# Designs tried in a protein design chat: miniprotein binders against E3 ubiquitin-protein ligase makorin (MKRN). Part 5

Target 1, 323 residues: E3 ubiquitin-protein ligase makorin (MKRN), of Arabidopsis thaliana (Mouse-ear cress) (q6ids6)
Amino acid sequence: MSDRILCKFFVHGSCLKGENCEFSHDSKDPPNNVCTFYQKRICLYGSRCRYDHVRAASNLPLSSDSESLDRSISTTPSRHLQQQGDNNDGDKSSNVYCIHPREYPICSFAAAGDCPRGNQCPHMHGDLCNTCGKKCLHPFRPEEREEHTKECEKKQKHIEALKQSQDIECSVCLDRILSKATPGERKFGLLTECDHPFCIQCIRNWRSSAPVSGMDVNSTLRACPICRKLSYFVVPSVVWYSSPEEKKEIIDIYKAKLRSIDCKHFNFGNGNCPFGASCFYKHAYSDGHLEEVVLRHLGSQEGETVITDSIRLSEFLGGLQIF

## First folded at step 7 (miniprotein)

Design m30V (from b0 with L30V)
Fold by ESMFold2-Fast, scan of step 7:
Structure m30V (fold): chain B 323 residues (1-323), chain A 81 residues (1-81)
Amino acid sequence: as target 1 above (323 residues)
Amino acid sequence: SKVTIVVTVEGDPEELKRIARSLRFLARKVGLKVEVRIETDGKTITVRVEGSPEEVEWFRMLLEILAKKYGAEVTVEEIES
């Protein structure tokens, strides 16, 4: 079960854990408790801190001034102790007051997009992320900057793809796919060999149809309902594509997911997979060795579509069963 | 050779309008001669499909998917050519 405390980073759109987060991503759940380290002015996590950085009314102006004075005083005693001949571990304790800029917390309000104090804020403001427009990049933590930038670009690309996909209609039912009533229905079913859009339900219903009159089930149901181009797999996606490169990315992500799952038809070399090298599932023998294939091109009549077919090693070697 | 089927689709009036729109669109996309008529009771669609046996069967499968999705009942009759 997840904690019922609202994730601070989710509220600010910066949580990297998604559905695997230990804290709630439901805005109706209560916010997390106040950070006691921040109240004591010792929290070094800044925007990474899970707890709310809230100032108690009694500590607002005087705490900042007191901290500055304490730092100045700490510097003075450190100098004095150094003149005493350096034989005491007490000199090392003064070093704990010297914090590397890397450890300074950034302003959580600026990191969330808007700081009420603006240029008058006593806290360090992060650098601007050009993708999300928030001052959330720590000047002295390059690894965190790179991590945020990569995830932020990924999130914005996904949001843009959702916007571009919103008007796409299913070729069978003509409904706008992303406007359907339930989240399970708001998915596309992509075919690898054509660009006809289908909602996941319509293309799955086609694939599960029972043709009468003895039509070839494999060739009919694996073909596109509109253009009849053969595509062995239906690729589920919450977004459509605007380029062949985007389509390939969606398909490759799905292939990577299925490549970790053993193919039931191949059955560790004991069966025969009708999809051959076009199969998205893992073709591995019981010892973990992957199936070796030789690829050839088969021309499609009157569609000018070239289909790559796989030849099993045993077929290539004249019927030797070594795969 | 050409064959003709007549399909009767019975269901909810609002869902039948959606089915009729989709069938007309699909007929144009596939390049088949299809006539779709919503009867005066609003509860029945009559669909006439003319083409090769393969073309007609393919279109019947598309119609069955639409009918199943919208909870409509389908009756298919082949007409003597």
Scores: ipSAE 0.589, ipTM 0.886, lowest interface PAE 1.3, mean pLDDT 71

Design m32F (from b0 with L32F)
Fold by ESMFold2-Fast, scan of step 7:
Order: C-alpha cells, then structure tokens, then sequence
Structure m32F (fold): chain B 323 residues (1-323), chain A 81 residues (1-81)
C-alpha cells in the first residue's frame, strides 16, 4: 500500500541513515525521484542529493544588458551570427518574448515515472528513457540526454547486481550478507585469487586471527579459509559478481581508490612494503615521485621474454629523453 | 601424528544453533573429522575435532571467529589419542 522510492545512497552502499532512512532500502522498489531544485539551479547538495539532477550542463551567457565588462587578455569565443532568423514581424511589439525551449524545465512528475495530469499537464514532458522507463530526457538538451543515458545504465546494472547478490551467504557464518542489520555489515570481502564469498567481518576476523606455533602466520592469514589460495588484499564490495569481468571491475575500482592513499609500509621510501608491486596503496617518495615498477619478464625455452607488468606505464613513458 | 581437541562453546541458545550450523557446514566443506553436539540444556555445544595439527588448528580458528561474532565463550582442551 505505501509507495516507496529506492534510496539512491543505499544503491551505492553509502547511506548513513540505515533503518531511519526516509527512502526504501529494498532493491525491488523504484529508483530515484527527479530533483526540482536542480532544475531551478538552486540545489545545494550536489552529488549528495537524494534526487536525480536532470538539467543541461551547458552555460548560456545572458546577453543584451548594458554592463561594462573588464577587458580580458584571453580571446572571447567567436559566436555564429547573433540573429540567424529575422522573422520580419516588427508589428508584434518587441516586448513579447518567449523563453527558449532549451531553458524550460521538464515536468518532475513525468520524469519520476507518472504524471497525475497526463495530457492535460501544462509542463513539458520529457522523452522516454528506454533503460529506466521514465519520461526524463529533455527534448532540447542533447548533452543532458547523453549523460542521463550513461548514468542510468550504470544504475540499472548496479540494481540488477544487488538483486542477484541478495541470496549469497558468507562461507563462514552462513548469513545472507546483504540482509545484515547495519550498512557496514552488508558488504562482501572479495579475495582476488578465489571465488568463495565472505562477509567483510568474517574475512577480516580471519586475517586478524592468532594461529599457534607450527603454522606460517603470514601464509595462513592471507589464505582463503576454504581453499587456501593466497590473496594479499580483502576487497570490500556492496555487490557480488556473475563473471570474471565483473569481478575485475570491482577490484579495479578499489585499487583506484587505494592508489590515492600513501602506503604505510612503504613510508615514503623509508620502509619496506611486503606486497611490493602487488600493493594497492600509493608508493610515493617524500618529493611526490612514484616508485618505479620495473617491467617483469618470463623466460621462454628459446630465450624469448614476455613482459608481464605495466602498472606504471605513464611514468615509464614520461622518462623518455627526446633527442 | 593425529591430534584431538574438545571445544566447549557456551552462550545464548539461538546463537549456539547458528554456530553449530556453521561448524557442521565447514567440517563437511573442508572434509575435517568433526563432531558437533548441542547439549540437552541448549546453552552448550561440544565440538570434537580430530586430524593433523594443522587441520585441527585451522578449524579452531574458524570456530573462534564464529564464537566471537555471536558472543559465545570458548574453552579448548587437547586430548592425547
């Protein structure tokens, strides 16, 4: 009986309100409403806004008011003819102006899925998005249409991944991972070298365990509790994967995040990182230059070599001397 | 040589049922020789683990993770067999 809208932040695993959230945390409920404040250029929440920002990014300069502009040394972009269509209707009074269709906001109700006014609505209805099924595409803002389509496809892919992940149980505690009480607990801990599912708490607790003498502590704690395959990093994820390609995408996103954080073990060149070139964290010296990863090669039976590592290709190429 | 441990886990009856279920699943999945008994009081489970020192220690670590998660108290006794 109660219509609920899917929480935008819950879909991305970043909702801080948990059980007190005003929006639905059930992946079966419809996604995101349209932000009317953004359409009026008054939304203050930016990327943290709970509603979809449906508006063209293009800035149009306000022209024909007599203001003295400071002379800029940079050349102003040349415009095409200021008046391309002289409609020679000089008798209609030049004081009756219409707002250009590009500047008109679309109906927020139609953009959210259903307009109560239907064909009687005085506001412009957007075109149908084939991915979300909403009339949210502005007829006169092609850049906005392209951005919506791209982001909408990402959102639908993520919602589908959440649905497919709902029944996945932790291999240790057997709880359905995405059904746990708190957002922090509703995360998988992925291992790079195997496909055994774990909730983030169970795999972290395994890695922080204290084995007794007679076991190699380093190899034991870095091993999968089920198959013993070694993985240096536990990758947190709010979704599970259905293919090797999806797994790689999850891991690569996490690697990109960690590459912005200085490695504690490397300690700006003053320490030794046990993970070396496999480390996800940033290996930078105190002057900011990155540790050079030497290209590794495998020997062949005929003396040929295969290059196996290219992690810092941009730094490698930047070192080329032009003569 | 084979090693045997007997682990006593004490806690809330509903949490102990979860622990027992997980331990039975893990024993089967890993192929370890494990007996899991829920005592008649419902407040204690007795776990007997037999195998190599490495196997027994591996399973003890898994058991302690589960016990910690569900707030159960663990007592381990090594038995010569």
Amino acid sequence: as target 1 above (323 residues)
Amino acid sequence: SKVTIVVTVEGDPEELKRIARSLRFLARKLGFKVEVRIETDGKTITVRVEGSPEEVEWFRMLLEILAKKYGAEVTVEEIES
Scores: ipSAE 0.665, ipTM 0.915, lowest interface PAE 0.9, mean pLDDT 73

Design m32I (from b0 with L32I)
Fold by ESMFold2-Fast, scan of step 7:
Structure m32I (fold): chain B 323 residues (1-323), chain A 81 residues (1-81)
Amino acid sequence: as target 1 above (323 residues)
Amino acid sequence: SKVTIVVTVEGDPEELKRIARSLRFLARKLGIKVEVRIETDGKTITVRVEGSPEEVEWFRMLLEILAKKYGAEVTVEEIES
């Protein structure tokens, strides 16, 4: 039986219900069924909703019964004043009843995979999405088709990455990371400067260790336990990567989230952040404006000027740079 | 200079097997001279680590986080090398 729906939040590693979740945490199960509350504009869960939000037309659908009744009324030989208090003025042309097909809502059952009414359904059926296999593409809304296709391909890529990540072991504890007992433990801790896999717990415990003597604590704890390459941030992820581009996407998403949090070390302009331009946290002054990032221009060995990197303005000024 | 430590790890037999497997893997990956022995009582592993002071401390840190994760107790002794 296939009545199991893949938990949307489990796929993103954010499901807080764990084993009490009413949705499946098996990546083999289908993603979501259509949210009918969203189509009626009454879904209060937004991005937290576990069902697929398929967009309906903004206008209320015309009833076929009303059109049939209007046609039957048109056969009445009424030549006298019509009291049209509750009706639209239909005397001037059929053009006032012409609604563009793009405004028709698509059938929610067909959008979920299969409509029990088939060809006899009174609602418009969407076109087949080859990625998800559902009839969810509106024939007359090309912008919505393109948006669905883009998001559906992204979702499929993520599910495939999740499947490919299932056998990856932590370099320290050798457990399969995504098979750990608790949801909090089923995450990778990515280092920006190397590709050694760690579960989030092992790499965070390394970062929190206390070297006894002879070691530079700062450089030791920020180094990869295997290759010693320095990485300032540990990036949590529910999937591993197969390319540098995929790794960058994971890091950029996490960086975007941290940019909403004020940097403790920058301290609203009153402190000095040791991470400078590499810091993922928000460098905002007390009035709320962001620290400026400036391009650093350095001369090449051949005497040509090249742009090497960008730095924070506070880092530039703190370094006593010559203007 | 070379330093040698002998580390005694005491804990649950099942968890000690996991610790021993991880330590052997890490020793090989880091290129550090390490001998890992599960004692006949099944409740103790003896780990001999030999190398530079930095290599020995690095490996000790990894051993400590593994032991803490699996609820094992660690005793470290430095020996003449």
Scores: ipSAE 0.654, ipTM 0.909, lowest interface PAE 1.0, mean pLDDT 73

Design m32M (from b0 with L32M)
Fold by ESMFold2-Fast, scan of step 7:
Parts: C-alpha cells; structure tokens; sequence
Structure m32M (fold): chain B 323 residues (1-323), chain A 81 residues (1-81)
C-alpha cells in the first residue's frame, strides 16, 4: 500500500534480483538512502545494504550510564612515541577523557537531508555534498568524504542517464524502450559498431532469425538491421549512453563479466571460435593457460600491408578459418 | 533481378497499427519500395515489398520479428512479373 522506494543497486546498474526486486526500478520513485539499522549498528547486509551507511550522532550509544569503559585508549598510547616531536598537538596530554572530533558521529537527520533541529542541533552536522545536497560529509574523516563523493557522483550520473534514456525508441518496434510493459523488456541491446538503438528483444530476435534465401547467415544476423555494420555481441544495458566514453564503459563491464566464462566454441583449445580475437568469452586451454593474442597485418590485393588486426595465436599458427 | 512479395498479416487491430507504423518507418529508413495497407476489416494488413531478392528477404525478416512480437500471423506469397 505504501509508495515504492527506489532500489539503490538498480541506480548503480548492479541489482542482481532483476524484476524480483522488492524495491522500485523506476527512476521516478523516491530514494531512501540512509540505513537506520547501520546507525544502530544492527545492519545485517554490510556493504550489500540497499541503504546508505552513514554514521549519526542521535542514534549511536554514548555509554553515558552505568559503567565507564575506562579503556586504555583514554590513557597515553603504548606506542613508543617521544614528546620531543612537533607532531604532538597536545590532545592526548592536556585532555585525558575528551574524544577527538574525528570520533564524533554526524547528525543522522542532517545526513539524510533535513534536520528537524536545524542550526540549533547539539550534534555535529556534516558538510554539504554538492552532488546529493545532503550534509553527510564528516569534517574530520577525509577518506569517508572521498568515498562518498565518488559513489554519489556515480549514482547521480546513473540517475541522469536513466532520465535521458526515457524517450529512446527501438529502431524496429518504435516503442520507448524504458516504458515497455514488463521490467524484463526495459533493456537496450547495444551494438559495438553503431549507435542504432534497439530493445533487447528485437535485436535478439533478429540474431535468432533464419534467412530463407542464399544469404550468408552469420554475417547477416550479426549485422545491424538498419546500417549493416557488423557487431558480434549484443550488450544488454538498462541505460543508453550520451558519449562514446559512456558506451565504452558499458561494453567493458559486460566484456569483463563474459571474460570469466569459458568459451564454448574455443572448447579449451579443442575447437575454433568464429569470433576469434573479437570474442568476449574466455579462451583458456585445459591447463588454465590463456590464448595468446597477437597482431597481424593483412595484405592488400597487391600483397602490401593494408589492415592491422588482432588475432589469437591459434589462428596465426592454424591459418585462417572462415565460418 | 527484381522480385515482389505480398505479405498478409492478421492480428489485433491495435497491434496491426503498431506493426504498420514500424514497417513504414523501416521502409523509409532502408530506402525500400514498400506499400503497407490496413484493410477495411481492421484485422488484416497487406504489405507489398519490391526489390532485389536480398533486400526483400531482409525486410521479410524484420516483418516476421514484428509480427511475432505483437502476436500476428504472417502469410507470404511471391508475385511474378
């Protein structure tokens, strides 16, 4: 009955649950990006938690009650440090029971975007993150600030990419791809060699078609239906790209995923892969040794070098195989 | 050589409108001579495709994936002359 909350992992393009996800995969739904369980130190998901793990003053125990810990941390360190060095700010010697500002938690409400106490809050408010607009950056923990800034920028870029992708239509069915009826249909199928947009279903259906005429099946089916440029792999994506750099990143992530899977056609060196050096799958021999990639020069009609191509050692030693 | 096929596509009226729109777009995009007519019954479209055997087969493949996607039935007849 309640409004759906935007999936944190979907925003980063890494949600493993797909359409079975309990959170929204619609960029229009509001994000809940602060984990209250982490602030209470009871979050079970750790780094896989769907909410942002932010330290907060209001929810952390101050141990103000019955027993002081009398921890040795409040005394001089056991480490052999001389008082002669200028690196001592006098913190440990002049204030035995004071906590360094680095150890103070930031206000959870300010970190979530809005503190009900405003400027009168007794807890430390974080510095403003210019990307998300929340006071979630701890003034005294530079490593946490850098980590948040990096992840926050990545998250916002993905949200903007989702918004910019909303009006992109499939070149075959003309449907707005991200507006299709089922979540499984709301994916692009990218081709490496051209920028014609296709929904994943239309381009996969093209790839599985059976030509009746004497056309070359392999080259026809791996050509773009619109421009005929050859692309061996269809790259699934939940977002479209606005630059060649974004396109390359999407392709490289998918290539890295497939590179962990043994190529069926290469068959541990006992078969021949029709994609050769362009194959995204892993070409490993039975002993685990990876196939060596070498560069070769292709001659012109006159026998002079015209084209440089990357080939695998098995192709070089075994000669050219055309399938 | 020039060949002509006539394709009859039968299905739901709203899905056929979507198929006709896509086929007309693809014909223009590919520079092919294609006539797409929605028949008076609203349940049938007739597609006439003219070109080389390779061009006509290419367009037939696109038509088949559209028809399958929208649950329409396709009948292909090759016309001589």
Amino acid sequence: as target 1 above (323 residues)
Amino acid sequence: SKVTIVVTVEGDPEELKRIARSLRFLARKLGMKVEVRIETDGKTITVRVEGSPEEVEWFRMLLEILAKKYGAEVTVEEIES
Scores: ipSAE 0.665, ipTM 0.913, lowest interface PAE 0.9, mean pLDDT 72

Design m54A (from b0 with E54A)
Fold by ESMFold2-Fast, scan of step 7:
Structure m54A (fold): chain B 323 residues (1-323), chain A 81 residues (1-81)
Amino acid sequence: as target 1 above (323 residues)
Amino acid sequence: SKVTIVVTVEGDPEELKRIARSLRFLARKLGLKVEVRIETDGKTITVRVEGSPAEVEWFRMLLEILAKKYGAEVTVEEIES
């Protein structure tokens, strides 16, 4: 469409500016937005910067041996004393730098996509990243190359998932979910037991619904509005999935996040968690030990006599009385 | 046993068209007998839902979340079937 650059915060579903954002919230626009200030260690916006902070060759002082630590430094002097962190000893008689190729910065313009100096550039041009097409890989810093490659492939996979998710409509309101007015509304609510698409607002509103009669509907609210399959948790996602494997990855990432948070219902072994083994939150006792998961044999639906399911010990032994 | 409710939804004409489209889609997906009529004033839709008490209540809950989302007012009346 236009020369507009895709907002990186929109891509992650975290842009707070919504309609007032300076950058594009149209997933069709290119994500070619590397922050050159960050590569020069002078970016003042830190984690709130709208451009991508690409890890590249360190512009840190050559006297520094912090090659593995890519810190955001707001101001980096280009000329440094040979000794790291000199105690104001004045000008050293020796201003000779011990220069390894790994200490040279790569050209920030080439790392951002295009160097205006081309072959005449005095700076080292990085190697080409096959994923983003930029010369941002430092020839002599394999750890930084590996980190960039992993991050870049993850970003490209996410952008591709966003493109594939553009036409997905909410089964309740029929809006294209990623085309909604506000960033907060441009999220899917995934159910673990079915593949019916919902925007986060509609499925959360369903879960929060109560009939005027006020009768026995708790299990109903955990059912899919369309197919009635039960799913205890709604998994928020900024992308939809094209395979069971992608769905599992989305759910597992969300579970990992919630596993760091103590379950309020379990209450360190003193309470009752209605979700049991299906709970995404952490079930830990007051001494720090995690609740034990027990495998259990169940009857199968198709004439097979056994199937194995996992349950927590509190459910099996009645240690936590589940109401 | 079958029950019937008549629901009147009042709101903005463009939002009501969205509500009506969603309700017709949901009725088809759920296999429910639902009539959705946009009144001549364009500011009111009348929804007739027929089914078991559980089916009618399920559909009413879906209608309520749609109405809330689009800022529409809902009035529910149970009628003799």
Scores: ipSAE 0.652, ipTM 0.912, lowest interface PAE 1.0, mean pLDDT 72

Design m54Q (from b0 with E54Q)
Fold by ESMFold2-Fast, scan of step 7:
Structure m54Q (fold): chain B 323 residues (1-323), chain A 81 residues (1-81)
Amino acid sequence: as target 1 above (323 residues)
Amino acid sequence: SKVTIVVTVEGDPEELKRIARSLRFLARKLGLKVEVRIETDGKTITVRVEGSPQEVEWFRMLLEILAKKYGAEVTVEEIES
């Protein structure tokens, strides 16, 4: 009976469920059910999460009047001057007690979606974010608005990608990839040159298989098991893509990660990498200098030029990459 | 030139059903002449693959990775068509 947990939203006066709430609205019940997803920075519910997000928060002063703030701003010429002028290091105003509008906090419940108090809320409501539909943009902090917009777009794209990816089956084993038994198995292995879905295990097992004599081993194993298009790298991903642009983003993030790791085949300039300019790993000489990548232009009959493959300088000067 | 191989796959009945399903899908997707039979003992699958040497070898490699994944034993016999 007594294993009811105190409703977080009731404590903050924001619970809309009243008597139908699955959590307790009795202040005597314990307030602790810790959100493990928030501790891992993967909680998607934010301030709407019914579990406690255990971290100390730094807050600006709570006292603000959104109606009086609007009046104060409209009667204060300094706001217009601050938006136009970049030169104001502690202007000599006779009023040290004028708190700048940028210092007022926005309502966390409006920022999470819906504030039950609406226009009666004692906190200033932020402007609407077009990406998440929440009133989370501070009217007077343009840097924070831009930062939120970029992060919000990334987050919403990821959530949508996860949703779209749930029913994708591996072309080899036919299991739904994100429904596999272990977390390590719940990954796609993307091929750069085709769109056939594989779970990471099946495509890695293909890459490690042993063809009999009479087949080119490297070209066979680097080919897609379904369409035979060659892809040198298998890109692990927890989401699938719905556009070429999304695919490119996944691949580029992985490339950026590998570009920090020295290529074993290049061996600081003492070896030959069979992937050349297409290699995802870092091609750096022992002194730290990076191998130069050269783009070639082909002349067209119409007088236009087309950029060809990226190549190493040695390849441009007559060097040849053999796979 | 066309060749035919017969592959016997032995394993757990539940895992063999998964292997048979995947092999039938792959045969259709690759456009290969493949017959997949689960034998009456429920412990053996017989797979007959007909095609060029390259096509047959490609399919054998896919079969081997499925068998390895599900812990099944594979025996390959080559038969001239």
Scores: ipSAE 0.666, ipTM 0.912, lowest interface PAE 0.9, mean pLDDT 72

Design m55D (from b0 with E55D)
Fold by ESMFold2-Fast, scan of step 7:
Structure m55D (fold): chain B 323 residues (1-323), chain A 81 residues (1-81)
Amino acid sequence: as target 1 above (323 residues)
Amino acid sequence: SKVTIVVTVEGDPEELKRIARSLRFLARKLGLKVEVRIETDGKTITVRVEGSPEDVEWFRMLLEILAKKYGAEVTVEEIES
């Protein structure tokens, strides 16, 4: 009664309610309670459910969407056309009542992992997905099979990345980052210019530190605590990377998230952003057009090596900055 | 150009062991002259840091972050050289 439950959306950085959220945004509060309705396969909220969707026999970090959808009510007995199609010169084309095999629904219980009716089930059981172990692949819908396979493979790669990240320690506190007490603490703070691992709390605390008079505050706080390489942004991530390509994907996803938010420093062209083209936030003028970015390269006469040293901002051709 | 500081860190014995471990690791990693001593009461750590003003301040910032994380109190004294 007295305890507040930790917001699961806040833990993943996805809560849109902010201070108005009915669940706690304090990492010290306990995580969400297990959803009883999901275990009985009657939860109608799916991914929007605020309680954890776990199976009684297994704590899988997988989406419950398939089981929640299985409990939805069928409200339309007849086919309705929502799109305009081609009309024929002959008699009006009417929908027939005959159902093709591709239109048969697969058994919801088998798709969720285990059908209580087994071989006696009157519904069609899907084919086994080797990645998730569920009978969720429709025999006659190849497009749905491909969609599931892609999504399931993506989820499996994420699970594998989590497993591979388990032993990574913060360079400052030496704690295994993914083994910390609260979900909000089980997060890395990536620096773009080096590969030194930090938990999100330690690197954020470094960024908010107050150096004594005589040190360059801006360069010190944006430097890596270990190697001193400058990185303007700290990228939060629930997984670590095994390759430069994986690191780039994590950073690009975060950039995409921030690029939808107008930069306060750029202020629609009326301000000056100290990060310039390295800024992750959106640099848009009041009319909606974006500030142009030009890469500046350092080259040599021998070996034709090219090094990118800066990104230079420029005005759009045929456009003027509005003030 | 050499500066020496002595830092006293007071807190929970178990948390102080974690702080001491991290400080010793960071000293080695950064190549700094640091002496970390856990006092006999188990409730205080004495840290002596010697180096350039920049390196000493860098290490002090790291120490403050660790102390704050583990709920320990920090007092810093600069020693005349």
Scores: ipSAE 0.672, ipTM 0.916, lowest interface PAE 0.9, mean pLDDT 72

Design m55L (from b0 with E55L)
Fold by ESMFold2-Fast, scan of step 7:
Structure m55L (fold): chain B 323 residues (1-323), chain A 81 residues (1-81)
Amino acid sequence: as target 1 above (323 residues)
Amino acid sequence: SKVTIVVTVEGDPEELKRIARSLRFLARKLGLKVEVRIETDGKTITVRVEGSPELVEWFRMLLEILAKKYGAEVTVEEIES
């Protein structure tokens, strides 16, 4: 509470905690603090950690000895010299003269893209990844191969999206969003119901504006500044989209992140959430039971093509209010 | 009925040019009749907006956001018409 860290959600226009937020809503406060758990290699949050994952010293590569001509004389068998040890199970102690291929380390130079020893290298070289062009795929660890391939494809898709997003301007300030001065400003604020582009700062400022009395403040501030379509949440993104499918992916990733956070307005069943079924936050009762969702039928021009929509039980019951 | 407001924005000359450009763009998108004049001192722009009360207020909110972003001072005066 005495440590003032800038609220990431407030910066991105999605913080609904207001005055009760445990993080600072003052832009002068630092956005992150260094994660001490990561420095000790015990942080469980990974990329979701609110603190910066940095290492004080880069020279902790599994060895406490600095400066040596060569590292370890053993464990440099070539892949061709494969031997079999059969099944080693039971309580017996046995010779470990044959190591399973899964345990062989791959050459770190080849995995980084270029091995100076080439085909003469005594270390096992990984298989080629067609996406990044590096010999980083371990031939005997299929789980690691699948993980790398998946992450590598995501990275290439992201790079292409960044390239395609380069010239997109904010509809309010008309600046090229990705050309702004600071990384924090180089973010889009997506609206779910329209495709008008905004930088995160302009759409956030719109959401916090004060209209004169007589206008519906809540509806006005949740509407798009340009087309006036209502969107409850501003979705922060470092890239724009070129298809409805890409937009849905960006929104779904953000929804997944927020669904792990209890909704302040729902307040474990003791409150009323103004966003209802459109709320991205978790609606759970104090016992952990999730709020029930009811399907609502929406009319269409053609009676045969009735659209169904999801609605929270609390909204359904609230709609029956007589007053 | 229509409402007319006159807004005076004071600030840095280069930032005022950015504000004026954005205001003209937004006026076109909202279907409002807007006159944006950069005064001869280069430190002041005068904006005259005419339209429905709702759209004029909408535009004023956008103008306030732009002015705050670029560190400009805003004075609003409603005129009869």
Scores: ipSAE 0.636, ipTM 0.901, lowest interface PAE 1.1, mean pLDDT 71

Design m55M (from b0 with E55M)
Fold by ESMFold2-Fast, scan of step 7:
Structure m55M (fold): chain B 323 residues (1-323), chain A 81 residues (1-81)
Amino acid sequence: as target 1 above (323 residues)
Amino acid sequence: SKVTIVVTVEGDPEELKRIARSLRFLARKLGLKVEVRIETDGKTITVRVEGSPEMVEWFRMLLEILAKKYGAEVTVEEIES
């Protein structure tokens, strides 16, 4: 026979089934599988669930996970009548316990899409999310409703963008970009100054080309192969855009990622960046201070990261210093 | 002044059809006078490009990218204009 799964309750000393338990009471066996119902918010067993209740990464608002784990450990089939309690004579809080509706959990089955108990369910059913079609919005927790709505709209927007991007062809190779053979090839290379579509491979190959005789390499390779407008960075994206606002969002997300990476050309203030105002990388001094945003006076380009107006881009792009 | 180059591209017949399609599209987009002929052997394309030195070189760079992508060999000959 195959190896058995270790009993969760036995590990915590709370299993009442002993020798008749369906799960292993041998500490050598691996622990219980993760509860997929809890991860999907459809597990109704709570602390009595035989599988581990683990939340997905980044879904930790406070110490609530510690409390959930503690309650799972503490929860036992009480042999003593809870009705009698600890003989507490004080306050009489146990006589009538009124909990605000916002403290009640919503039905996990309804939140996942469909509740088998329907209108007969004893649990509170959430309100319908118009974006995902699930009854996952808590009637009495407006902050959670807002968080779900924002996240759900982002997911739907991405799915729609992927659908709209399926037929976009590369202007060089004419292949449908998202239909290419490998995942690494199924990316667009966006240029900031024009709307000509390129697959990431073709535009990168253009940028790495070597023109022969008499052509300015730097200006040629930074130009769009079709319209010749200059764009210093190629922005990789898994989706194309349908509006200028969507394009800006894609570019801004990429800029935000690169702003966390130190610029090798700036070299903590000890070097000169040839991209100046167009540089997406982080221009930080060795002490951590960011370079001041200063406009390049002679040929200020549309951009947010700048260097001093006395630095000539052409001299630094070729590895040349000021003469 | 204008220059003319003749480019010979050798490779797999199916890949050459893809290269020829892309070259014709690019020629139209760049406003260049380009003739693209797939030779009788099906293994060779002859491309004739006429234009300014700058734009002819621009087109040659695009052709080299396509040829490299599809594993084709390129031979360039400049013709006196």
Scores: ipSAE 0.675, ipTM 0.917, lowest interface PAE 0.9, mean pLDDT 72

